VHH binders against Putative lipid kinase MamU (mamU). Designs and how they scored, part 19

Target 1, 297 residues: Putative lipid kinase MamU (mamU), of Paramagnetospirillum magneticum (q2w8p4)
Amino acid sequence: MRIAAIINERAGTVACLSPPVVAARLSAIWTSLGHQAHVTLAEGKDMGRAIRKACRDPAVHAVIIGGGDGSLSRSLKHVVGSGKSLGVLPLGTMNYVARQFGVPFDLDRAAVALADAVPTPTDLGRVNDRFFLIRACLGAFPEFIRSRDEARRKGGSFLDGALAGLTGLARGHRLIEAELIGPDVQARIATSFFMVSNNMCRDSDPFQLERERMDGATLGVYIGQGAGPFSLMDLGLQVAMGRWASNEALIRGSLPWLEIRTRQRKPLVSIDGEVEKMEAPFRFDILPGVLPMLVPK
Short names: E, the ipSAE of ESMFold2; O, the ipSAE of OpenDDE; V2, 0.75 times the mean of E and O plus 0.25 times the DockQ between their complexes.

## First folded at step 11 (VHH; framework vhh_podentamig1)

Design w3 (from v1 with G54K; at its last look DockQ between E and O 0.89; V2 from the best seeds 0.70)
Fold by ESMFold2, look of step 11:
Structure w3 (fold): chain B 297 residues (1-297), chain A 122 residues (1-122)
Amino acid sequence: as target 1 above (297 residues)
Amino acid sequence: EVQLVESGGGLVQPGRSLTLSCAASGFTFSWYAYGWYRQAPGKQRELVAAIWGKSTYYADSVKGRFTISRDNAKNSIYLQMNSLRPEDTALYYCARGKYFDTLSGSYEFDYWGQGTQVTVSS
C-alpha cells in the first residue's frame, strides 16, 4: 500500500532515539515488505500541514501517525472524510490508542504489524466541532489527568501516577453546576467531573481507559459526585481495585448523544489528554464507523 | 425492556421497621434517577423519596424516618422505613427518572413497577 507516515520528532521515544534513524528504519521496514512509504519528520504546525497534505494526496492509501495520543487526536480532523486509513505508531508516553488496538510497542514490531493491518471502521466521538478518539473531560478530571501523566512521564509507576492524580484532584476541587440533556433524561445537577468516552470503558481497567469495543456506536458517560479529598480518595481506590462500576458516587451511561450546559461559560476541558478552555454548551455525539483504523491482525 | 420489580412489603406493627427492595433490569442502572411512590386507599400517588447517585430527596412526611439507597452491584434500590405509622400504609411503587433537578429536589418518573403492599397495623 502507499503509506504516508508523519512522525512527531518531539515524541519521547523519537527524542531518545535519533529522529532520522527512526524515519530510515520505518522506511526500510515497509519497503522491504513491498509497500511504498514516505516518512516525514515534523512537529507542531508542520505536523498538521504534513498530515493534511498526505490526506489530500490521491496516491496515498494510509496515513500513519508516529507519536502519542495527543498527536493522533490532533490528526483526526484531517483524516475523517479523506478516504485514507489511519495507523498509529506508539511513540508517546501513554499510547492508549495503540494499546486499544493491539499495536506492539516495539518500533520494529509495530511497523510490521501495521503493514499487515486491515482497515477497520472505528467509531469517533465529537464534542461541538472537535473529534476525540479516547475521551473528553470536564471539571476535576483534567487536573487528575495532567498530574497523573506528569508523574508517569517522569518514570513513576502506575501507583505513583494514581497518587499524583489524586493529589491534583484534592488541590483544586470544585463542583460543576450543569444541565444535562439526553435522549431519555433531562437534569440539573452538580458534579465533580464529567468524562465522555468514545464507547464504554471496560470495567477491568479504567485507569488505562480501555474500551469494551470501538464499534459499539455509543458514548460512555461518567459523572462523579465525590466531594472533598476523602471521597475522591475512596473513588480513586475503588477505581484502582476495578470496582468503579458499582460505586454509587460514579454515574455511568451509554448514549448516542448528550448535551452539557455548564454554568461556567468557558470551563477547562480535556480532549484526548490535551487541556484547553472551551465555550459551553457542549454537544457530544458518537459518529459510528467514520474512521478506517489500521488494526493489526 | 425496562423492568422494575418491588419486594419486601408486608404487615408490620406500628413503630417497627421494614425494608423495600426494587430490582432493576433492561437498562444501564447507574445512569438514572430512581424513586419510591406510595398510594394509600382513596389517595393520589405521592413521591416518598428519590435518588440520583448520592443525591437524595425525601417528602416531609417521611423525612428522618425513611432512607433511600442504591446498590449498583445488585442493580437495586432500597427504601428503609423506620418508625412506621398507620398512615404509612400504602402500595409502594418503584420508579425510574425521566426528568430531575437535584439542586432543587424536583423529580419526574416515566417507568413504574407493579408495587408492593405495606400495611402498618396492630
Scores: ipSAE 0.605, ipTM 0.830, lowest interface PAE 1.4, mean pLDDT 84
Fold by OpenDDE, look of step 11:
Structure w3 (fold): chain B 297 residues (1-297), chain A 122 residues (1-122)
Amino acid sequence: as target 1 above (297 residues)
Amino acid sequence: EVQLVESGGGLVQPGRSLTLSCAASGFTFSWYAYGWYRQAPGKQRELVAAIWGKSTYYADSVKGRFTISRDNAKNSIYLQMNSLRPEDTALYYCARGKYFDTLSGSYEFDYWGQGTQVTVSS
């Protein structure tokens, strides 16, 4: 197999190990296993260019992204339709995608596992023109993420970031008035939390955002009811305790598509953990099996 | 197939309490709004109570006496009826919501159960 690996130089694990060291190690492992691998270190916009280049190369069979969920999410627009399989090295903080597909968190083990992985058709979520692998969120959560990330960029610890996020949530907490349009429902609601997931999350561990399957051809829609930051905190706590499924404040649905109309023209949206402004309305749908994902055996 | 099955109806004396249950199946339970309707003989069907998540609505005639609730684990809706009156005598229906506006308290429903009879008489 010919592998093009693009490694995010800013990824947490990479920063700790040194990017050149990581690249050399990966190359050595894949070569030893009989593969042809080209490892590219990149950051920011350069990462996108590298991924695009790899996806356009007819000699490349697999594109492996080393980074966090955000890096993976940004790669989707290039990988989808390219004929290339997508692999992930869990070099980020949360690494939801890697966890979902059973990729080891150890770099060497991950590299070995990916080398022997099987391309598996995987569903992909979409909001307007943007793909997502894990989830898209509206409301309070994007603000939380923004504040968290800002604190971390300033040199804060994980805990500092979390605290900053919570503070940000408290300060920025606003009810979102939204109109929901789905196959069997039309609703006008006010809520602080919207989450749309690629396939339904398991009831047992919503915090881990694990799915039983990634080929169910459905969106998971989660709406949190609560007018205040305390309600959201309570919901979060319940989720953390595995009690979210029974929580009446959490509304969940399985839908093939959903449109969300907000009063705000361009609210903050979190896509696979990355925050951006996106223009309303938000049209969600599921694309069954469009992404060949490298799944370890 | 969407199914709603009511239970718990019966004959009760004025001032007594009764709890109606509705078991839902065939769809994602927590997503939809639910309501209880009643139809008395010779009268039009009327919305008694509605629920979406934690948001509830009650008709003026039952406010303070009736409580609508849901159990996501059991895919069930309940109507606790206290201080029952003869005028509460009706066939009670459980319904699934198609449209709901929690801001205005407007609800429209598309699926109905077969109903359960509640008779309040001395």
Scores: ipSAE 0.668, ipTM 0.845, lowest interface PAE 0.7, mean pLDDT 89
ESMFold2 (binder alone), look of step 11: mean pLDDT 82; pTM 0.819

Design w4 (from v1 with T28E; at its last look DockQ between E and O 0.85; V2 from the best seeds 0.62)
Fold by OpenDDE, look of step 11:
Structure w4 (fold): chain B 297 residues (1-297), chain A 122 residues (1-122)
Amino acid sequence: as target 1 above (297 residues)
Amino acid sequence: EVQLVESGGGLVQPGRSLTLSCAASGFEFSWYAYGWYRQAPGKQRELVAAIWGGSTYYADSVKGRFTISRDNAKNSIYLQMNSLRPEDTALYYCARGKYFDTLSGSYEFDYWGQGTQVTVSS
């Protein structure tokens, strides 16, 4: 097959290995396996342009994104409907998507696995006009991510980022007043935590955000009831211990769609780990099987 | 099919305790609010207690005596009734919430069980 690989130059793994080295290795591996591969190194807005170009190329069969979950998430608007299969090289920090689909974290193994991968119809979540593969969050979590990432951008370690995130969470903890509208439910609530996931997460591994399936045609909705930062910390601890499913303070649902009306007009939203401001109301739905993902055998 | 099945009712003396259970099936249990209603002879049905996640509501008549709880693993709702009084005698219903406002304490329910009889008498 003809592969277009777009590699994020700023991805953690790429930065460590040197972008040109990574590109050369990938090209060599895919070529040796009988594929035609074009590897593009890009960052920021240029990455989007490169992805768009690849998705519009009739000769390309598969688009492989090298980066984190955010890079992959941002590629969705180009890939969906293009007829191209999407692959992911786990070159980011968390790499939830790669983990979900069983892509090895070793670069060489990942490249080999993707070369022999099978396009598999995969559900996509959507919030308003934006796709997400993993989750979208409202409330305290976007602030955590923002603070974490800010610290990292300033040269902080992973731990520095985590601490900054926690501090940010503590300082920015705000209850969100929201109206929830679903198929069979309407609610008015104040909460610090909303998470909407593409399909339901496994109860046993909430930290890894793994799904039993990515073709269940449902959204996972998770609402944390906590009046303060301590409640959130407790919830986080329980999640880390795999006890989140039994937590009475956590409300979960499987829904085909959900509307969230917030008092704030344009709150922070985390989409697949990327934080942005998005205008309310938030309309969530699931798009069954719209994304052909390259899944290793 | 949505089902709510109550159990645990019976005859008890004043001052005693009783625990009611409600088993839910046919829907995603953890998503909905739940409540206990009661209807005494010749009286209107009244909300006794409600729960959504960790948020609870109690009627003034039962505050401090009754506790509503849920077990997501068992898809069950419970009503622990302590210090029972003759005026607590009623048919108790488990209900699933359709609308709930945790800010105002307002709840609306769309499904009910068949009820379990609680009789408090000397």
Scores: ipSAE 0.598, ipTM 0.802, lowest interface PAE 0.8, mean pLDDT 88
Fold by ESMFold2, look of step 11:
Formats: sequence, structure tokens, C-alpha cells
Structure w4 (fold): chain B 297 residues (1-297), chain A 122 residues (1-122)
Amino acid sequence: as target 1 above (297 residues)
Amino acid sequence: EVQLVESGGGLVQPGRSLTLSCAASGFEFSWYAYGWYRQAPGKQRELVAAIWGGSTYYADSVKGRFTISRDNAKNSIYLQMNSLRPEDTALYYCARGKYFDTLSGSYEFDYWGQGTQVTVSS
């Protein structure tokens, strides 16, 4: 197939090995497997332009993006509707997208796996005008995950990760007053966080938060109820013990859409791990099967 | 489809206790608000208690005597009824809410169970 690969030259793995070396290595692997590959090195805003150009090229069959989750997330708008398959190389620190789709973390093995992959129709989440592959969050939950993952990658135990996550929850404990509007709900509430995932999360993976499937045509909506730091500590402890799905203070739903109208006009949101300010209201929906992902078999 | 099945009703003497349960199925249990209503013959249906997540509401007539709770793992809602009085005699319904304001304690319900009879008499 004709592969256009766009590699973030500032990504940690790429910078460590030298960007031209990484590009040559990927090109060699794909060529040896019988593919026609063009590898472009880019950074910052040039990533989006290169990805858009590849998506408009009628000769290209697959676009492979190499970088952290943030580079991928912001580029999804160029891939949707292009007719191209999307592949992801795990060149960032946490690589949540690569983890979700089972892409090997070794660069050579990842390149081989993506070249052998079958395009698989994949759902895409949307909040306002921004796409997400994994999740969008308001409040404390993103800080828990970030703190936990950092401790685990530094060689910390399961419990060390849980303790770091609890600190993150404390830092993000501000209550969010909001109105919810959905297909069969209208509510006014005050909560600690909202998490809206692309499909429902698996109950059995408290730290990876893998989704049950990527083609269920649904949002997973998770709301942490709790007015004070003690309630957040209890929720955090249950998450650390792998019992978050059955926690009485955690509300979850499966919905095709949801609108959240926060009292704060422009709160911080986390979208696939990238933090930005976004103006309320937040209109979430699911786009079934719009993204042909290269999923290793 | 949506199912709410009450159980635990019966005949009980004044001053005693009774626990009602409601098994829910056919939907994502934790997403909704739930309530217990009761209706005595010739009287209007009244909301006794409601719950969403950890937020609860109680009618003045039952405050301090009744406790609503839920168990997400069992998809069940409970009403613990203590210090029962003859005026508590009614058909008790489990209900699922479509509108709720946990700040003001306002709830509106869209699905109802069959009901379970509670009779308090000697």
C-alpha cells in the first residue's frame, strides 16, 4: 500500500535516535515489506499541514502518524472523511492511543505490525468541534491518571501509582456545577469531574482504562459525585483497588450524545491527554465507524 | 426493556421494620435517579424518598424513619422502613427518574414498577 508517514521530530523517541535515522528506518522496513512509503519529518504546526496534505493525496492509502497522543488528537479532523486508513506509532511518553489499539511499543515491531494491519472501522468521539479517540475530561480525573502513570513509569508499584493518583485528585477537587441534557435525562448537579469516553471503559482495567470496544456507537459517560476532599479520597482509593466501576459515588452512562452546561464559562478540559480551555456548553456525540484504523492483528 | 421489580412488602405490626427492594434491569443502572412512591387507597401518590448517586431526598412524613439506598453492583434500590405506623400502609412503587435537580431536591420519574403492598396493622 502507499503509506504517508508524518513523524513528530520533537517526540522523545525520535529525538533520542535522531529524526533522520528514524525516518530512514521506517522507510526501509516498509519498503522491505513491499509498500511504497514516504516519510515526512515535521514539528508543531507543520504536523497538521503535512497530515492534511497526505490526506488530500489520491495516491495515498494510509496515513501513519508518529508522535504523542496530542499530535494525533489535533490531526483527526484531517483524517476523518479523507478515505485514508490511520495508523499510530507509539513515539510519545504515555501513548494511550497505541495502547488501546495494541500497537507494539518497539518502533520496528510497531512499523511491521501497522504494515500488516487491516483497516478497522472505529468510532470517534467529538466535543464541540474537537475530535477525541480516547476521552475528554473536566475536573480532577485527568490529574489522577497523569500522576498515577508518572509514578508507574518511574518504576513505582501499583500502590505507589494509586497514592500519586490520590494527590492528583486532591489538586483537582474544585466542584463543577452543571446542567446535563441528554436523550433521556435533564439534571442540575455539582460534581468533582466529568469523563466522556469514546465507547465504554472496561471494568477490569483500572489503570489502563481500555474501552470494551471501539465500535459500540456510544459515549461512555462517567461522573464523579462528591462535594469534598474526603469523598474524592474514597473514590480515589476505590479506583486504586480496581473497584471504580461499582463505586456508589461514580455515575456512569452509555449515551449517543450529551450536552454539559457548566457554570464556569471556559473551564480547562483534557482531550486525549492534552489540556486546553474550551468554552461551555460542551456538546458531546459519537461518530460511529468514521475512522478506518490500522489495528494490528 | 426497562424493568423495575419490587419486593419485600407484607403485613407488619406497628413499630416494626421492613425493607423493600427493587431490582432494575434493561438499562445502565447508575445513570438514573430512583425513587420510592406510595399510594394508599383514596389518596394521591406521594414521593417518599429519592436517590441519585449519593444524594438523597425524603418526604417530611418519613424523615428519620426511612432510609433509601442503592447498590450498583446488584442493580438494586432499597427502602429501609423503621418505626412503621398504620398511616404508612400503602402500595409502594419503585420509580426511575428522567429529570432531577440534586441541589434543590426536585425529581420527576418516567418508569414505574408494579408495586409491593405494605400493610401496618395489629
Scores: ipSAE 0.493, ipTM 0.761, lowest interface PAE 1.7, mean pLDDT 82
ESMFold2 (binder alone), look of step 11: mean pLDDT 82; pTM 0.818

Design w5 (from v1 with S30T; at its last look DockQ between E and O 0.67; V2 from the best seeds 0.60)
Fold by OpenDDE, look of step 11:
Structure w5 (fold): chain B 297 residues (1-297), chain A 122 residues (1-122)
Amino acid sequence: as target 1 above (297 residues)
Amino acid sequence: EVQLVESGGGLVQPGRSLTLSCAASGFTFTWYAYGWYRQAPGKQRELVAAIWGGSTYYADSVKGRFTISRDNAKNSIYLQMNSLRPEDTALYYCARGKYFDTLSGSYEFDYWGQGTQVTVSS
């Protein structure tokens, strides 16, 4: 097959290995396996341009994104409907998507696995015309991510980022008053935690946000009722211990769609780990099987 | 199909305790609020207690005596009734919520079980 690989030059793994080295290795591997591969190194807006170009190329069969979950998430708007299969090289920090689909974290193994991968119809979540593959969050979590990332941009370590995030949570902890509208329920709630996931997360492994399936045609909705920072910490601890499913303070649902109306007009939203301001109301739905993902055999 | 099945009712003496159970099936248990209603002979059905996540509501008549709880693993709702009084005698219903306003404490329900009879008599 003809592969267009777009590699985020700023991805952690890429930065460590040197972008040209990564590109050369990938090209060599795919070529040796009988594929035609074009590897593009890009960052920021240029990455989007490169992805778009690849998705519009009739000769390209698969688009492989090298980066984190955010890079992959941003590619969705180009890939969906293009007829191209999407692959991911786990070159970011968390790499939830790669983990979900069983892509090895080793670069060489990942490249080999993707070359022999099978396009598999995958559901996508959507919030106000923005696709997400893993999750979208409202409340305290976007602030945590923002603070974390800010610290990292300033040259902080992973731990520095984590601490900054926690500090951010402590300082910016705000309850969100929201109205929830679903198929069979309407609710008004004040909470610091909203999470909407593409398909339901496994109860046993909430930390890794793994799904039993990505073709269940449902959204996972998770609402924390803890009003205080301590409640959130407790929830986090329970999640870490795999006890989140039994937490009475956590409301969990499987829904085909959900609308969230917030008092804030344009609150922070985390989409697949990327934070942005988005205008309320938030309309969530699931798009069954719209994304052909390259899944390793 | 949505099903709610109550159990645990019976005849008890005043001052005693009783625990009612409600088993839910046919839907995502953790998403909905739940409540216990009761209807005494010749009286209107009244909300006794409600729960959504960690938020609870109690009628003034049962506050401090009754406790509503849930077990997500068992898809069950419970009503622990302590210090029972003759005026607590009623048919008790488990209900699934439709509307939940945790800010105002307002609940609306759309599904009910068949009920379990609680009789408090000396």
Scores: ipSAE 0.603, ipTM 0.808, lowest interface PAE 0.8, mean pLDDT 89
Fold by ESMFold2, look of step 11:
Structure w5 (fold): chain B 297 residues (1-297), chain A 122 residues (1-122)
Amino acid sequence: as target 1 above (297 residues)
Amino acid sequence: EVQLVESGGGLVQPGRSLTLSCAASGFTFTWYAYGWYRQAPGKQRELVAAIWGGSTYYADSVKGRFTISRDNAKNSIYLQMNSLRPEDTALYYCARGKYFDTLSGSYEFDYWGQGTQVTVSS
């Protein structure tokens, strides 16, 4: 197939291995497997320009993005509707998308796996005009998940990850006043966080990045309850111990859509690990099957 | 069909405790608010407790004596009633609603079960 690969030269793995070496290695692997590959090194806004150009090129079959989840997340707007398959190389630190789709973390094995991959229709989440492949969060919990995952990826134990996550939760304990509107709820509440995921997370741990499936055509919605930091710490401990599914303070379930109107006009949000300010209200929905992902067999 | 089925009522002596249970079925349990209402003969229904997630509301007449809770895995709501008084005698209803404000404690409910009788007397 005709592959356009755009590699974030500032991504951790790429910087460690030298960007030209990474590009040459990928090109060699795909060429040896019978594909036509063009590998572009880029950074910053040049990533977006290169991805957009590849998505508009009628000769290109697949666009493969090499970088962390942030590079991938911001590129989704260029890929949706382009007719191209999307592949992900796990060249960042966290690589949540690679984990979800079972892409090997070793660069060579990842390149080989993507070359033999089957385009698989995958759902996308949307908040306002922004797509997300994993999740969008408001409030305290983005730091908990990042801290836990960082500790685990750095060789930390389950308990090391849990402790790091609890530290992140304590730092982000500010309550959010918001109006919720959904098919089964219309309410004004105060909460420590909202997390809206692309499909439901696996039942054992709502803040892991793995989904039960990526074609369920639904949002996963998770709302933390509690007034004050001690209630948040108790909830965080239950989540860390894998007891979140039966926690009375946690609202969780699937919805086809949800509107959140925060009291703050432009609160911080986390979208696929990227923190930015976004103007309320936040209208979430799911776009079933719109993204043909290259999923290893 | 939406169903709310109460149980656990009975005749008890003043100062004793009871636990009421409400089993919900026929709808997605998680997103609604739930409450316990009571109605004594000749009186209007009174909201005694409500819950959404971990947010709770209690009427002043029961605060400190009653505890509402929910079990999302069992789609059930509970009312623990301690230090019961004769004036707690009433038919107790489990209720469901989607319109509420947990900051003000304002809840709108539009589905009720059949009720379970609690009678507190010597």
Scores: ipSAE 0.562, ipTM 0.790, lowest interface PAE 1.1, mean pLDDT 82
ESMFold2 (binder alone), look of step 11: mean pLDDT 81; pTM 0.809

Design w6 (from v1 with S104T; at its last look DockQ between E and O 0.85; V2 from the best seeds 0.00; counts 0 for: pae E 2.03 > 2)
Fold by OpenDDE, look of step 11:
Structure w6 (fold): chain B 297 residues (1-297), chain A 122 residues (1-122)
Amino acid sequence: as target 1 above (297 residues)
Amino acid sequence: EVQLVESGGGLVQPGRSLTLSCAASGFTFSWYAYGWYRQAPGKQRELVAAIWGGSTYYADSVKGRFTISRDNAKNSIYLQMNSLRPEDTALYYCARGKYFDTLTGSYEFDYWGQGTQVTVSS
């Protein structure tokens, strides 16, 4: 097959290995396996341009994104409907998507696995015309991510980022008053935690955010009722311990769609780990099987 | 099909305790609020207790005596009734919530079980 690989030059793994080295290795591997591969190194807006170009190329069969979950998430708008299969090289920090689909974290193994991968119809979540593959969050979590990432951009370590995030949570902890509208439910709630996931997360592994399936045609909705920082910490601890499913303070649902109306007009939203401001109301739905993902055998 | 099935009712003496159970099926259990209603002879049905996640509501008449709880793993709701009084005698219904306002404490319910009879008598 003809592969277009777009590699994020700023991805952690890429930065460590040197972008040209990564590109050369990938090209060599795919070529040796009988594929035609074009590897593009890009960052920021240029990455989007490169992805778009690849998705519009009739000769390309698969688009492989090298980066984190955010890079992959941003590619969705180009890939969906293009007829191209999407692959991911786990070159970011968390790499939830790669983990979900069983892509090895080793670069060489990942490249080999993707070369022999099978396009598999995958559901996508959507919030106000923005696709997400893993999750979208409202409340305290976007602030955590923002603070974490800011610290990292300033040259902080992973731990520095984590601490900054926690500090951010402590300082910016705000309850969100929201109206929830679903198929069979309407609710008004004040909470610091909203999470909407593409399909339901496994009860036993909330930290990894793994799904039993990515073709269940449902959204996972998770609402924390803890109003205070301590409640959030407790929830976080329970999540870390794999006990979040049994937490009575956590409301969990499987829904085909959900609307969230917030008092704040344009709150922070985390989409697949990327934070942005988005205008309320938030309309969530699931798009069954719209994304052909390259899944290793 | 949405189903709610109550159990645990019976005849008890004043001052005793009783635990009611409600088994839910046919929907995503953890998403909804739940409540216990009761209807005494010749009286209107009244909300006794409600629960959504960790938020609970109790009627003034049962505060301090009754406790509503849920078990997501068992898809069940419970009502622990302590210090029972003759005026607690009623048919008790489990209900699934439709509307929940946690800010004002307003609840609306759309499904009910068949009920379980609780009789408190000396």
Scores: ipSAE 0.571, ipTM 0.792, lowest interface PAE 0.8, mean pLDDT 89
Fold by ESMFold2, look of step 11:
Structure w6 (fold): chain B 297 residues (1-297), chain A 122 residues (1-122)
Amino acid sequence: as target 1 above (297 residues)
Amino acid sequence: EVQLVESGGGLVQPGRSLTLSCAASGFTFSWYAYGWYRQAPGKQRELVAAIWGGSTYYADSVKGRFTISRDNAKNSIYLQMNSLRPEDTALYYCARGKYFDTLTGSYEFDYWGQGTQVTVSS
């Protein structure tokens, strides 16, 4: 097939192996397997431009993004509706999307697996005009991520970032007042977080963000009523002990759509791990089967 | 199809305890608010207790005596009634919330069970 691969040259794996070496290695693997491949190294806005160009090119069959979940999430707007299949090389830190679809973490094995992969229709979540493949969050999670990212930008380690995230939860301890509007319910509540996932998370471990399926045509909606990091730790303990379904403070639903109207006009949101401010209200829906993902056999 | 089935009613003496249960089916249990209503002969139906997640509401007449709870694994709602009085005699219904405001304690329900009779008498 005709592959356009766009590799985030700032990704840690790429920097460790040298970006030109990574690009040459990928090209060699795909060429040896009989594909026509072009590998582009990019960062920042150049990455978005390269992805958009590949998606507009009628000769391209598949676009492969090398990076973390954030790089993939930002590319969705270019891929949806383009007619191209989307593949992921797991070159970031957590790589939740690669985990969900069983893409090997070894670079060579990942490249081989994607070359032989089958395009598989995959659902997308949407909040307002932004697509998400994993989840969108309001409340405690965006605060954790912001504090973590600030510590890492100041030269902190991954552990320093994680500790700063927990400190940010403690310092930013506030409930969200919001109105919920859904198919069967209208409610006004105060809660510690909302998480809206692309399909329902597996009951055994929702904080690992693995979904039961990616073609269920539903949002997973999760609402926590505890405040601060200790309430989130209790929920995490319940999940680890296999008690997730019986936690009476965790509210969950499977819905085709949901509107959340926060009292704050422009709160922090986390979309696939990326934090930004977004203007309320938040209209969530599911788009069934709109993304042809390259899923390894 | 939404279904709520109450059980656990009966005849008890004043001062005794009774536990009502309500089995829910046909919908995602954990998503909704639930309540217990009661209706005595010649009286209007009144909300006795309500629950959404960990948030509870109780009518003044039952505070400290009744406890509402839920078990998400069993899709069930319970009403523990202690220190029962003759004035608690009523047909008790469980109900599912349609509209609610947990900040003000305002609830509106759209589905009810058939009810279970509680009679408190010597």
Scores: ipSAE 0.482, ipTM 0.768, lowest interface PAE 2.0, mean pLDDT 83
ESMFold2 (binder alone), look of step 11: mean pLDDT 81; pTM 0.810

